# Miniprotein binders against Ferredoxin--NADP reductase, part 1

Every score and structure here is a prediction.

Target 1, 346 residues: Ferredoxin--NADP reductase, of Oenococcus oeni (q04hb6)
Amino acid sequence: MDNEIFDIAIIGAGPAGLFAQFYAGLRELKTALIEATPRIGGQITALYPEKTILDVAGFLGISGRDLVNELKLQTDLVDSKTFLNSEVTNLKKIASHFEIEINHHASFLAKSVIIASGNGSFSPRKIDVPGSSEAEQSGMLTYLLPGLSEVADKDFAVVGGGNTAVDYAVELIDHDCHVSLIHRRDNFRAMESSVTKLKNSRRTNFLTPMKITGLSPKKEKLEIELQSVPDGAVKRVSVDRLIGGFGFTASSRTINQWEEFPEQFNQGFLTNEAQMTSIAGIFAIGDASIYPGKSDLIATAFGEAPTAINQAVNYFDPDRGGPQHSTSLNKKEVFKHDRIKSRYNS
Structure headers, positions and changes below count from the first letter of each chain, unless a header shows other numbers.
F, E and O stand for the ipSAE by ESMFold2-Fast, ESMFold2 and OpenDDE, each averaged over both directions (binder to target, target to binder). V2 = 0.75 x the mean of E and O + 0.25 x the DockQ between their complexes.
[cut] marks letters that were taken out.
Atom coordinates printed by the task and the answers are left out, and those that the model quotes come from them; centres of patches stay.

## First folded at step 1 (miniprotein)

Design F1
Fold by ESMFold2-Fast, scan of step 2:
Structure F1 (fold): chain B 346 residues (1-346), chain A 81 residues (1-81)
Amino acid sequence: as target 1 above (346 residues)
Amino acid sequence: SEKVTIRIEGDSPEALEKALEEIWERALELGGEVYFEYDGNRLTIRVEGLPKEALERIKELAEKIARETGVKVEIEIKEEK
């Protein structure tokens, strides 16, 4: 993957980035979607998965989680690559291409870049107990969900009492994991239906009211020391991994250190009508972009995505021409999808 | 440095979410850092990294939200150390 040249690199897997990935795929462009976290959905997944969204056209009310799921189904129809756990730490122009540095180590080339990273950087709120730094360094303490393809029957502990921790626990049991849910109180500050699902699952063990007092990596397992809040009694449990579910910190003081960093206005990247930033070949969409009259709505980002993709093509391949009319596209793989095939044939 | 802690209580999850979004956006505009936690029908927001006058503006916003939405707010500004 590192030696492959992409037509478009999209930074951020929020709703803007997901739709841009889908539309780029419909144009048969080699596309990389790059996401710093292990999860798609951006701010929706992190902050308000349960929120009912009323202002996305085509849906009679939809939860944030369901909207992200629908966007994922669209991206699954097209051939594109998604890189999770991949923070863009530098962006550099080399001749006719952009070099995209990932996690200060890996890099690849793209002919154009779409910034879809939202309003700012998110960092997980971290646990601070004896052994926590060592546990994090060993990969046994994380703050985001792991890749869910090979976690079945593994033992996870999740610590936290809010929507982040509860949503992590629900996702894990839905992928056949066993979850010990640790919280300092007996009540959870999360959606009642999610908590009820965890209480009704044989895969969930409630370690409440308890607080973590220490972590010890022991070969292939993490030993967690717990202290009962009411009486101070100490208990130890052993798990494959601990996930801290304390939510996220957002900061507008985070300075982007990219060598190619486009001009900003009011914390957004300034764009023209083509969604192009001050740097030719770099575009911005969604909450990452700003222009006169901009509305910070998901619906607005969905209109910006095709504009940016089509203008990126005009930038790196001006002789290619515009998009083919959507209803005349002969996409055999798209028509194989059960939902589309059913509607087409019925 | 100082921090402001805002505790919000309300019967509507949508009202708490809206309060979080407004305070979050304002704090980020001013250059601060935001932490938050839900506690059933309660929301605790902590804003750090801003001078006292900017934290007072966050406090004023929280009080305005309480008047407009009917949520209950409790606000505390403390010096660290």
Scores: ipSAE 0.000, ipTM 0.264, lowest interface PAE 12.6, mean pLDDT 80
ESMFold2 (binder alone), alone request of step 1: mean pLDDT 78; pTM 0.726

Design G2
Fold by ESMFold2-Fast, scan of step 2:
Structure G2 (fold): chain B 346 residues (1-346), chain A 85 residues (1-85)
Amino acid sequence: as target 1 above (346 residues)
Amino acid sequence: SKTVEFWITYKGDDPEALKRAVEELIKRAEEIAKEYGGKVEVTVEIEGNKLKIRIEVTGVPEEAMKEIAEELYRLAEELMKKLGS
């Protein structure tokens, strides 16, 4: 359990969350940016990284990927923490603090929460076979990579045919694990170089074409029942853990399971002009928020982020005062960045 | 008109008690909207152990929508939690 206390937990590393993290850093707040997927950028990275975006102020057309890269460069200027592969599985209020549960395994405290998960969190697509619920409850079935320091010479199974499963398998073998890669076809819809790396590795066992038909948690191992797609033959394998790599869907299902669940309207969280939800100390920004007259634009989210950060400070530390203007901020670290440095040290 | 959608997890396994709770939700939602001079249409879809509840509200003032959504969500949550025991 992570016993660190944050000023603000920001849920979702899309453009709204990234800018909120940056702005909070300019105010010298201790923030955790929490992202369920292995990558920042949210919907932009998942759905349209190559699309030219025309309606973000300050850019004469910018690709989704380049916009995310620019936002990352801003966050690199400030003291901030980002947790990838980290799904918020529960949110609970304890007096003046919130307890944020990550991946059913860890929790930490924050004085306030900002929901920036878009029109729903990106949640893993789940296995639905006999025994899958019990396997997940025991921790033997997960949908995100475990802490890699804890995996020395363990046996993993990864199931899935896309980039998510292939990328998981590559990372596991790079950390000296043995991986059984399960897929219902003998071809993968993933980066060809990654698939080739797995095929050339002695640490990878291909269980293809096969489908999972059952899961049985045993005391120390998970037993996986497999059925050959061509002939229906049944095979059983035993592993330390199974990781589902079916990719992610935009969904509020995990949020709907939180103990502190703010009121929603049309899949967005209702907010006032302070970006505060129905629960004091919980804020929502970007596509996760809804209020009269809202425009669902990235540019709108960039305006909402500073409002939410400043109002969160008013909630947990009303004596701290309002925001500094950018011209009066400490620029010591900003002037060390090569792109900014070249403007002043020509 | 305005639309409110949310998911509630049902932890019981009595389908007739669930049906009665859904009927009670619809009836009480209609009474809440009527107090504001409006109408509601409630649809409930079941996906596994989760209920997708869609509420379409017509004829109510814009300023009342947040209060109506809050009342309807709390009602649905209360009924589903009660069924879990």
Scores: ipSAE 0.000, ipTM 0.168, lowest interface PAE 16.6, mean pLDDT 78
ESMFold2 (binder alone), alone request of step 1: mean pLDDT 73; pTM 0.655

Design G2c (from G2 with W7T T9Y K11E A69L A76I)
Fold by ESMFold2-Fast, scan of step 2:
Structure G2c (fold): chain B 346 residues (1-346), chain A 85 residues (1-85)
Amino acid sequence: as target 1 above (346 residues)
Amino acid sequence: SKTVEFTIYYEGDDPEALKRAVEELIKRAEEIAKEYGGKVEVTVEIEGNKLKIRIEVTGVPEEAMKEILEELYRLIEELMKKLGS
């Protein structure tokens, strides 16, 4: 990041942040979209990429992954800058600008800030045994479901006792995989119907009660060392991939360390009808925001994004004003996309 | 005063271990606040596999607030690590 000044810094590349970046691009604003993780999509990418979403307007039904892909295609229509692996570690006000600190080292200036970080950062709960780091680096240990079109006839192990692990196992057997379900206890804290489905399936092998004590990547397979909880007996199993199903942790720690930290209520930043927080020039949208009567839906966040962008412009450049009508926006770049051309004129 | 809030998703099958970890968190948070001459009020809600932790810090100098919050954040990270399944 150069010493350039952005019009708007958008924190979080979930659905709200992606749409805010797109809309800002239609207004030809210089924006930085800042994402702590290596991937866009926020909670959707982290928690449920394969889940069918029914309550986003304009789609009959869409997977989380496909929704994020559609949002990415929109941002590709405009001049957008996205910084991945970039955690906002401090936010402070300097005269008429905000200084955004990235990863405790780099900083840049923006005229306004939009917080679109959802409920904070999400990280998978990880296996910590000899060989786990090497297994993860090789791609043989993951914490999310793989692309389900490529998994038929493969052998998976899933480890965990809650809804995450059980749901992963159900999706895998529904896509013709064989699943070894590893858990340190004989009982699961998950939806009873899902556990019953797994018990009735010939594709599921229950390795309970057992603990993972080691992982060894081999040429084409991952070798898992297991220890029986009751008697300590050691068993080894070879699989194509291991998926850790321990769930995810959420934290707002980094945000709570900011010098400019807006007022919160019930884990969200309080906003007015302009999406402005208690600090002038700082806005919040999506699950990061709260106001009386708010609905925590992706569709609601999509409405909040244009409001925040337009009000940010009003804050730092009131003479520029808002857009006249949606049809008055410059859309030349939008019409360059082949899917848009196919609906009107090729 | 300052309030920090955390949501932790817990997949473990040991309610006694969870209870002990939460009790340890509360005890250590209170000790940290006392070192800075202040107090903390810790509220923990358990909703299925979801832990909602609220910590309100009072009675500390504004200059020390950043340091006490950093210590509390480290406690939350320790709790997250201990709750592995």
Scores: ipSAE 0.000, ipTM 0.333, lowest interface PAE 11.5, mean pLDDT 79
ESMFold2 (binder alone), alone request of step 1: mean pLDDT 75; pTM 0.663

Design H0
Amino acid sequence: SPEDLRELLQEAERLIKEADKLAREGDPEKVREAVEKLQEAIRELDKLAEELGNPELLKQALDELERAIKEAEKLLREAQKK
ESMFold2 (binder alone), alone request of step 1: mean pLDDT 65; pTM 0.506

Design Hw (from H0 with E13F K17L D20Y E36L Q39W)
Amino acid sequence: SPEDLRELLQEAFRLILEAYKLAREGDPEKVREAVLKLWEAIRELDKLAEELGNPELLKQALDELERAIKEAEKLLREAQKK
ESMFold2 (binder alone), alone request of step 1: mean pLDDT 68; pTM 0.568

Design Hx (from H0 with E7R E11L R14F E18Y K21E K37M E40W E44L K47R)
Amino acid sequence: SPEDLRRLLQLAEFLIKYADELAREGDPEKVREAVEMLQWAIRLLDRLAEELGNPELLKQALDELERAIKEAEKLLREAQKK
ESMFold2 (binder alone), alone request of step 1: mean pLDDT 66; pTM 0.514

Design Hy (from H0 with Q39F R43L D46Y K59R D63L E66W K70M)
Fold by ESMFold2-Fast, scan of step 2:
Structure Hy (fold): chain B 346 residues (1-346), chain A 82 residues (1-82)
Amino acid sequence: as target 1 above (346 residues)
Amino acid sequence: SPEDLRELLQEAERLIKEADKLAREGDPEKVREAVEKLFEAILELYKLAEELGNPELLRQALLELWRAIMEAEKLLREAQKK
């Protein structure tokens, strides 16, 4: 990055980080938002962009994708920088500033740091059978739902026995897909109401108890070899796509390498009511933070973000006045927001 | 055990007093070391309180954890001013 000094560096562009960036901008702070992946939205974008979210105040129900879009519209109202494909590989304190190292070589300075990295990096738990690597490379085996606007009447297979697989199958049938649900047992470790919904649907075919023994990509379809668990009988099915629903593994190993490493409990950074970690000037919000009484909800993270930003200002500039109400936004910023929403809703 | 909880609470209080003394003496490196020890003791206290499964003791431990974190932050800020 540049040799410029930021007031605040925010690590992670999930919903917590995006709202922190927006609020920092409302306070006219020079802010950098740093995201290891090529996309904003964190776990929402990666794991459930099409899922309807019910527990964010102000929305009757909103898809993950639409929530991220709304957060992006807010951040577009303020002057702040976003750095994608940028992993924070070291955090070091020098004099009154923090040095943030990006991708093991670039660095810049910030007066304070907000950790909003969620549960850290994550990866899907993968299928390991003959042909699985080739199927994944062809795009016929994925671990995330496709965009749901053009999947009507397509044939999907979903494999897995937990909430991830069952939730994927429910979303697919709700978008008029045909779903073959593959699991090695007749029982699912998932919400009973969702399993009942799938059993009552004409669009769901239960391939249980069966296991996948091979995958063969063909011109426009994926051929799946299945083996009955009780008797070893072989069955082959052809689908447009197979989705692996085994869940995900999280990792915070890069953070553990930082020279300034705040104290953790259960992989979350311990904070006080100011969202401050054990290291003065470093704050944590959202799923990256833990404190007595914490709820791991998007709505909770939205409350934590302004607290962390305001307390960061108190840390590096204690003589700066307190925050003004958001209703004091100037007419130019409100006008931009109205134009963006008008274009978006048109 | 309840005895372990009491010992950790006493250790946390001792470390807070030590950090305060070091901050007044103006040695930022020693204050940082004392605060690190304080957070280690607080983390053990939090773990022990959860293991005990006693709501009253857990509440007490969590309140002490919060007080210690706030005091540690104040001491670090004071040391940085010097």
Scores: ipSAE 0.000, ipTM 0.282, lowest interface PAE 11.7, mean pLDDT 78
ESMFold2 (binder alone), alone request of step 1: mean pLDDT 69; pTM 0.546

Design Hz (from H0 with K37L E40F E44Y E64M R67W E71L; at its last look DockQ between E and O 0.02; V2 from the best seeds 0.00; counts 0 for: pae O 17.1 > 1.5, pTM O .515 < .8, other shape alone 8.496 > 2.5, placed apart)
Fold by OpenDDE base, look of step 3:
Formats: sequence, C-alpha cells, structure tokens
Structure Hz (fold): chain B 346 residues (1-346), chain A 82 residues (1-82)
Amino acid sequence: as target 1 above (346 residues)
Amino acid sequence: SPEDLRELLQEAERLIKEADKLAREGDPEKVREAVELLQFAIRYLDKLAEELGNPELLKQALDMLEWAIKLAEKLLREAQKK
C-alpha cells in the first residue's frame, strides 16, 4: 500500500462513520473509511435494513436501507477512499501519526483516528466442518476478501446464500477471478440484480443446492468436499481459497488486540466534549462513544461526527482554522464550578 | 445506581494510573495529555454525581483525580523548565 498518510482514518462504515466521511470531505481532508465487512451501513444493514427509523431528523420515517443509501450518496459527493473487507487488527502510534493494521498484513497511516465501530466488533459466522480450523490457519479459508491486486484468474469458492456471499462473489468476478458459489439452496437471499450479474457471468459456477462437509488444505489448493442436499451425492472441488460468506454477528468482543487501546466504559469508549478518547488523536462517535447524558441515537451520532472531525483537525493541524469548538475548559472553569468546592470543601 | 458509581470509580482509578504513567515518561506533550484526560474524568464524574446521587464515592473519586491533576501539572512545569 502506498506510503499515503491520511489526515483521518475512520473505522466503521455505519451511519456515524459514513456521515463523518462526508463531513471530512466537506473539510477537504484526506480520509480513509475502513470497514471490516463487504458492506456499508453497519448494524443497520446487518440487523434491520427494512426497519423504519423514526428518530432521525428530517425524515418522517425512513427504512434502514434507505438511510444508508442516502448517507452513501452524500459520501459520493466528496473525495474520499473507502476500504471494505478491511478489519482493523491493530492500532499503533508511530511518531506523530497512527498505523492502522488491517487483516494482519496491510496498514494505513493517519494523523488521527475516528472509531465509529458501533457497540462492538463484527465477528464472521464461521464454517464449522472437519478441516475448517486447519484451512483457516493456512490462510486458505478466510471470511474477508484478500487483497485483490493479484487475484486475476485464481479460483475462489464463496460459501453462503445472503448478500455477503453474493457481494464477495461479485467483487471477485469484477477482478477476473473464477468463483464457485456454494449454497444449500438454489434461491439466494440477496439483491436480485447482484444474483443476476453472477448468473450472467461465465466466471461464476453455482454449486447449489450443496453444503460443505469437509475441507482439506493441500500444498497449492484447498480441496472442498461437498454434499448435495437433495440426494446426498458427494462432490469435491479444488480452489485457491475459500471465502466464508455467512455474514457477521455483532460481538461485544473488545478490540483487545490493539496496541493503542482507548479506555472503555461498558461497550463504548469514554469520550470528552471533543469526542476524543483517552488517547490523544483517537476519537470515537456513535455507539462506539460513551459520555454522561448521551442519547444512544443515530441522530446523536450525526451530531458527534462533525465534532470529532473538527477536533481531529485541531489535533493534527491547529493552525488550519475552522470551527474551534474549544472544549478545552480552562482549568479555572473546571474548578470554578463552586458547586464542587462548596459541596466537598465543607 | 451504586453499581454504576463503583464502575465509574474504577474507571477513574484507571485513568489516574494512565495519567501517572504518561507523566512519568517526562514528555511535556504526554503530560499535557494526561492532565486533559484527568480533567475530563473529573467532569465526567461530576455529571454522573448529579445523576447517581452517591456523594461519598464521588467525593473519593474527585479527590483522587484532583490529586493526580496536581501531580501531572507539577511534572509538566518541571518538564518545561528543562
């Protein structure tokens, strides 16, 4: 990855992260939006895309999907980079910037970081069959797409029947891969247009209705044992990699592996009035942020995003100007609340 | 709740420890950061005190934070004279 230093790295492409990306673009900041999953929209897309949201300003009611689409349309108006299938596996402070490691092998450099990861990390639904652990350890089974720069003419398998698997398959064929799409049913629970694109592609082989029954990592290829759901007939296929596309579950599993780990309270990062965490230059917004009196609303997250962006600018470029919301309560004002002195000096 | 206040106190203690670590490293910028963190923690506790109504635990946390801030500020001043 080019030695490109971003002004801001935003972690998580939920509503908060999407709006932060847009606002950063309005400030002409070099911004990277980093998302672990193949999709934007975070919990909305994952859990309740069809739910009507009533508590977002300016809408009488909007579906989760439509809200994410509108947020995406805003981000398309600004110059910013989005990196999907990029799980932040480490965060490290290096001199005056941060190194954000993704998928244990690649990294971004940024002057500041905004955590917009919601109430936790998304863990992939794992394949649990004989040989799955060995295949995962060998790197032949993954749950995220690999770097796609050198995947032309490689043979991939994708397993799943939802949007995640279909999106992976689409991305792979768009990079000139061959894809075997494995699903236990002939019908996919995915966007029809994407499924149609795959059906029309000569690079897509549908292995339906089939289930994986075993995995055997070999020197150069992964052997996949498949069983036909209707008749139990066994088939074996060999691929370069298998991608698990069962989607992600919200897990409260803390980002416990980061070298730079901000202080947490409950499921969120403690933030001040600047949306800054316990680590200078790292901010948190949306469900990733916790502070007294916070309302856990998307509407609140939209207010927090500009705050974090503006304060990030103040952190890495204090001379750039802009709305200085000086949340630096002067020491005199923090201690000037006579109420603390009067209640505790008696 | 009293439980919430205990969690807050534990968090305040953690922040104090982090601030103390930063202050010991002797970097003026880190010491400043530590002071800001402690100031944040005090404000946080003050806001929560108004909501949770346990004045004793809050007082203890605030006293600890005030002490830590004073220490951090002292270290900052010493670092600037170097």
Scores: ipSAE 0.000, ipTM 0.190, lowest interface PAE 17.1, mean pLDDT 79
Fold by ESMFold2-Fast, scan of step 2:
Structure Hz (fold): chain B 346 residues (1-346), chain A 82 residues (1-82)
Amino acid sequence: as target 1 above (346 residues)
Amino acid sequence: SPEDLRELLQEAERLIKEADKLAREGDPEKVREAVELLQFAIRYLDKLAEELGNPELLKQALDMLEWAIKLAEKLLREAQKK
């Protein structure tokens, strides 16, 4: 995405963002779907993967995980780009375009922006121990996964006991890293299959029950001071990087740092009936948006997504016109996809 | 596809034309925005040119890159005189 140009940047890969990406693909728009975490599905994946959802039209009781999987299958029908581990750290307007900054270093241009980040922006829960600020400044302590192409054979520590930490550890061992998993308890509140995978891996070392009491950046490694919870015994380990996996708190702090920050009301971005915020060319949908009469339902977000996409097009390319008949899609092309063929031929 | 690559080149052309239009408005802030757009178009075209295997599309990318560079240089020279 660095130095690329998109028609629309969609911020947040929850249900609203996923459906917006799919609909944009049906309109043959070039879009970037940007997600700060390593997983699609937003809050559903993080908090409610096994919850039975009853109020999404077209599904008679579907789990959160299965709903996210179905939305992903739809995006796979169109040419779409999804960027995980990518936090929008700044948004700036330059003439008719927006410059979107990712992770404080990379940037790209988009003609419009759709905010689909759920119940406001989120920020990582941070480690607060002696040396933590120095470790973060050096890049040896992070709260998101690094670029995974360059991490093979490196030693990582991951600290945390929930799905965030366990998922980070799984992703790292799947990319040939060695992982020391640190947690204050000897059990995890995370998906059982993921924990089992880590326990069965020779690449995982469990440092439980232990808490971090200090961090010291050295020349090429980070020294982590650990203290046993039961008896206070001190242990030190050296790793290439530490990743904090405590999850995320609902906050507007990151978005509040944007040079282009739309007006908010009751923690949501105010929109008109076109889903446009106070800043022309920036839209908001799903739980990130607020307007008179809004219902905070996944089904409502699905209706808002096409409206925002179509109005974004009207904003940056008014001569392009409205959507053609979407049902006129060449069904032969759609059925060439292996996933659809296997589903309809089973 | 070749059609996809042509769309990418067309996008760069739009940025350069927008920069030219902004620069003509005479507002120092607009000239600054014009230079920022040109700098982005230059990086975009340089990256795109590295990936183009079609000789005609590569020539178009290099021609646009030269156009963007010359326009940016002109704006810099005019700003120094004023």
Scores: ipSAE 0.078, ipTM 0.639, lowest interface PAE 6.2, mean pLDDT 83
Fold by ESMFold2, look of step 3:
Structure Hz (fold): chain B 346 residues (1-346), chain A 82 residues (1-82)
Amino acid sequence: as target 1 above (346 residues)
Amino acid sequence: SPEDLRELLQEAERLIKEADKLAREGDPEKVREAVELLQFAIRYLDKLAEELGNPELLKQALDMLEWAIKLAEKLLREAQKK
């Protein structure tokens, strides 16, 4: 997404952000959905995927996991871009655009911004061992998956014991990489099917129970010093890259370091009836927004998302006109995914 | 598709035109914004040119790069005199 230009940048891929991305697709807008973690779904997917939610309109009850799956199916209807493992580290206005900085170096432009990240942003938990700063500066230690088009047959190490680390490892083996998975315990706190897939793959090497005690970047490889947790025995491995998979924190303070930082009240951004913040062109929805009478419900966020999208269009392209009813849209123009054509042709 | 690539080039052209308009407004804040926008357009076009195989589209991208670079150099020279 480096050096790209979008109509709308949506920050946060929880339920509010996912629905906003879908609705923007119905308006045929070019959107970037930005998520700091490796998965969509926000706090629901990370913390409470099995909890039943009773007050989402149209459902007599739906699990958090099932709700996110349904929202993903909607997002798959439209041609939009989702960027995982991507923390927004700065937001700056440049003329008629906003420059959005990702992971402290990459940047892109959007004509408007929707903040949908709840009451904070996500940032990666980082390794702090001798040599970790040097390894990160060299690019051999990261906290995000690389572009997966050019990684086949490379040797990766992934460190961590939760869903983030296991998901990274699964994606790497699915792209023909070899992965050493490093964790302090023999057991992982991750989706059982994903762990089983790794255990059944000859591309996975489990280095458990072990901890990283040092990193030494060399010319072409990263040397990782490991220590066995039970007995302290030292082992060294050499890999092309190490990826930290310790998950992300929702209490990141990066968002209040933005150059364009809207006015907050009680940990939310103050918004008006257009869902616009104190900064023209920046909107907030879901738990990220606060206004008199706000209810912090997913149902409320689903109503806020179309309002924010339509008002963002009014902000950057007032001559485009307002929304049409979705039943009036030309399905072949907005639903460019073969799955949906099959669904509505049958 | 060629139409998609043409639309990407049109976005770059719009950025350069916006920067030129800002620079003509004449105050130091607008000139700084114009230079920043041109620097982004240069990076955008440079990356896009690496992906272009069609000689006509590549020539168009390189012409826009030259335009953006010359405009940015002009604005930076003028800022130094003030």
Scores: ipSAE 0.188, ipTM 0.722, lowest interface PAE 5.1, mean pLDDT 83
ESMFold2 (binder alone), alone request of step 1: mean pLDDT 71; pTM 0.642
ESMFold2 (binder alone), look of step 3: mean pLDDT 71; pTM 0.633

Design M5
Fold by ESMFold2-Fast, scan of step 2:
Structure M5 (fold): chain B 346 residues (1-346), chain A 95 residues (1-95)
Amino acid sequence: as target 1 above (346 residues)
Amino acid sequence: SEELAREIAELIAEALRKAGFKNVEIRVEGNRIRIRAELDGKEIEVEVRAEGNKVKITIRVETDGKVYEFYFEVDSPEELKEILELILEWLKENG
C-alpha cells in the first residue's frame, strides 16, 4: 500500500524533534518529521515564543522564536521531509516495520519511531458562543490553518490577540488571502514587526475592538456576529472560514488509542539509557520521555536526540556501525549558508 | 482477561489502603473498574480495563493543583507490583 519507507519517523516538530531530524540528516538517514499543527516549534511556538530562554547551552539568552528559527536553519542544511498538519492517529507493528497512520486515513512505513511530542497533546482554546459547535462541525470554524491550496483568494477571519492569531494572519496574506483580524482590544500581544506587516497590507482588515457574539454556518459561507466592546454596536460579516487563534493549552491527560502504545509515567514515556521505550524500535526524547535522573530541559533533549537516532540505527541495521567519527557535512550547501559563508569566506 | 482485571484492581486497592489512602472505593462499570481514594488532600483515580489478553491501567493523581497521569499495560499481577511500588514511592516524595 505505501510506496515510501523511512528509516525513522519522528513524531513532533518541537526542539527535540527538529534537532533529531538534523542529526539524522548528518547520518544520511531517510526521516519523516511529523507535526500535528501547521507550525514547527511545538510548545515553544504555541505557548511562549517571546520568552527568553537562559538554559540552552551556546546561547546568551535566546527567545523561543529565535531558538526555533535557529533549529530550522540547521534542518535546512540536510535532506529531510517535514509533514505539517499531520496527526499520528495510530502506530501499528507490521513484521520488521511500523505503520504510521496520519489523520485517520493516510499511512506510511518506517523502520523505527522516535516520539518527540513534548508533554502530550495540545488542545486549542475554543470559541464558546451560540453556533460555535455547529460551525466547527461544518469545518467553517477551525483552530489550525488549512492546507495552502485551500487558502488562495478566500476570505478568512482570524480571531485572537496573541502571536498565534497574528502569525496565522501573516501566513494567510503571504498566500494572497484576505484576512479580517478580530480582537477584543486594539492592542496585540504579538511581535511588533508581524503586527506592522499586517497593518501595512491591503489584504488585512482590522475588526477591533470587537468580540464574536454568534456564528451561523450557511451553505458556503460563515456569518459572524460581532459586537463593539466599548459601545455595543452589532455588525455581521460573511467569510469563507474562521480560524480561532487563542493559542493552545497543553493537555495533562494522555490517553492514547495507538495499537503500539509504550508504557508511561506521568506524561512521559518510560525509556532506558538508549532512549528506547517499552516497545522495541520505538524511542522517546525530550519532554515526551522519562527515565531515572532525567532533567526536564531543552538542553537535555538535545543530548537525547543523537542517542535515540544512533540507537534506532542499531535497532534496524546493527551492522551499519556506530556513530560517525566525523559529523562534518561534506555538502557544498553548508558553505552557502549566510552565517557559515561570512565566517569562512571572508 | 476480565478476571485478570478484577485481580489487578483488588491488588491496587489493597496497595492504596496499605499506603494510607482513605475512602478507597471500587466501582465496576461494564468492562471498566474504577478505584478512587484520597490521602491528605491528594485524590487518586484508577481505571482498570480488560482489552483482549491485556489489562490497561490509567492512574490519575491530583495534588497541589497539579495532575499526574500514569499509563501502563500488564499481562500478570507480578508485572503490576514493581510499577505500583515505584508510583507510590514517587507520590510519597513528590506528593
Scores: ipSAE 0.000, ipTM 0.232, lowest interface PAE 17.6, mean pLDDT 79
ESMFold2 (binder alone), alone request of step 1: mean pLDDT 75; pTM 0.718

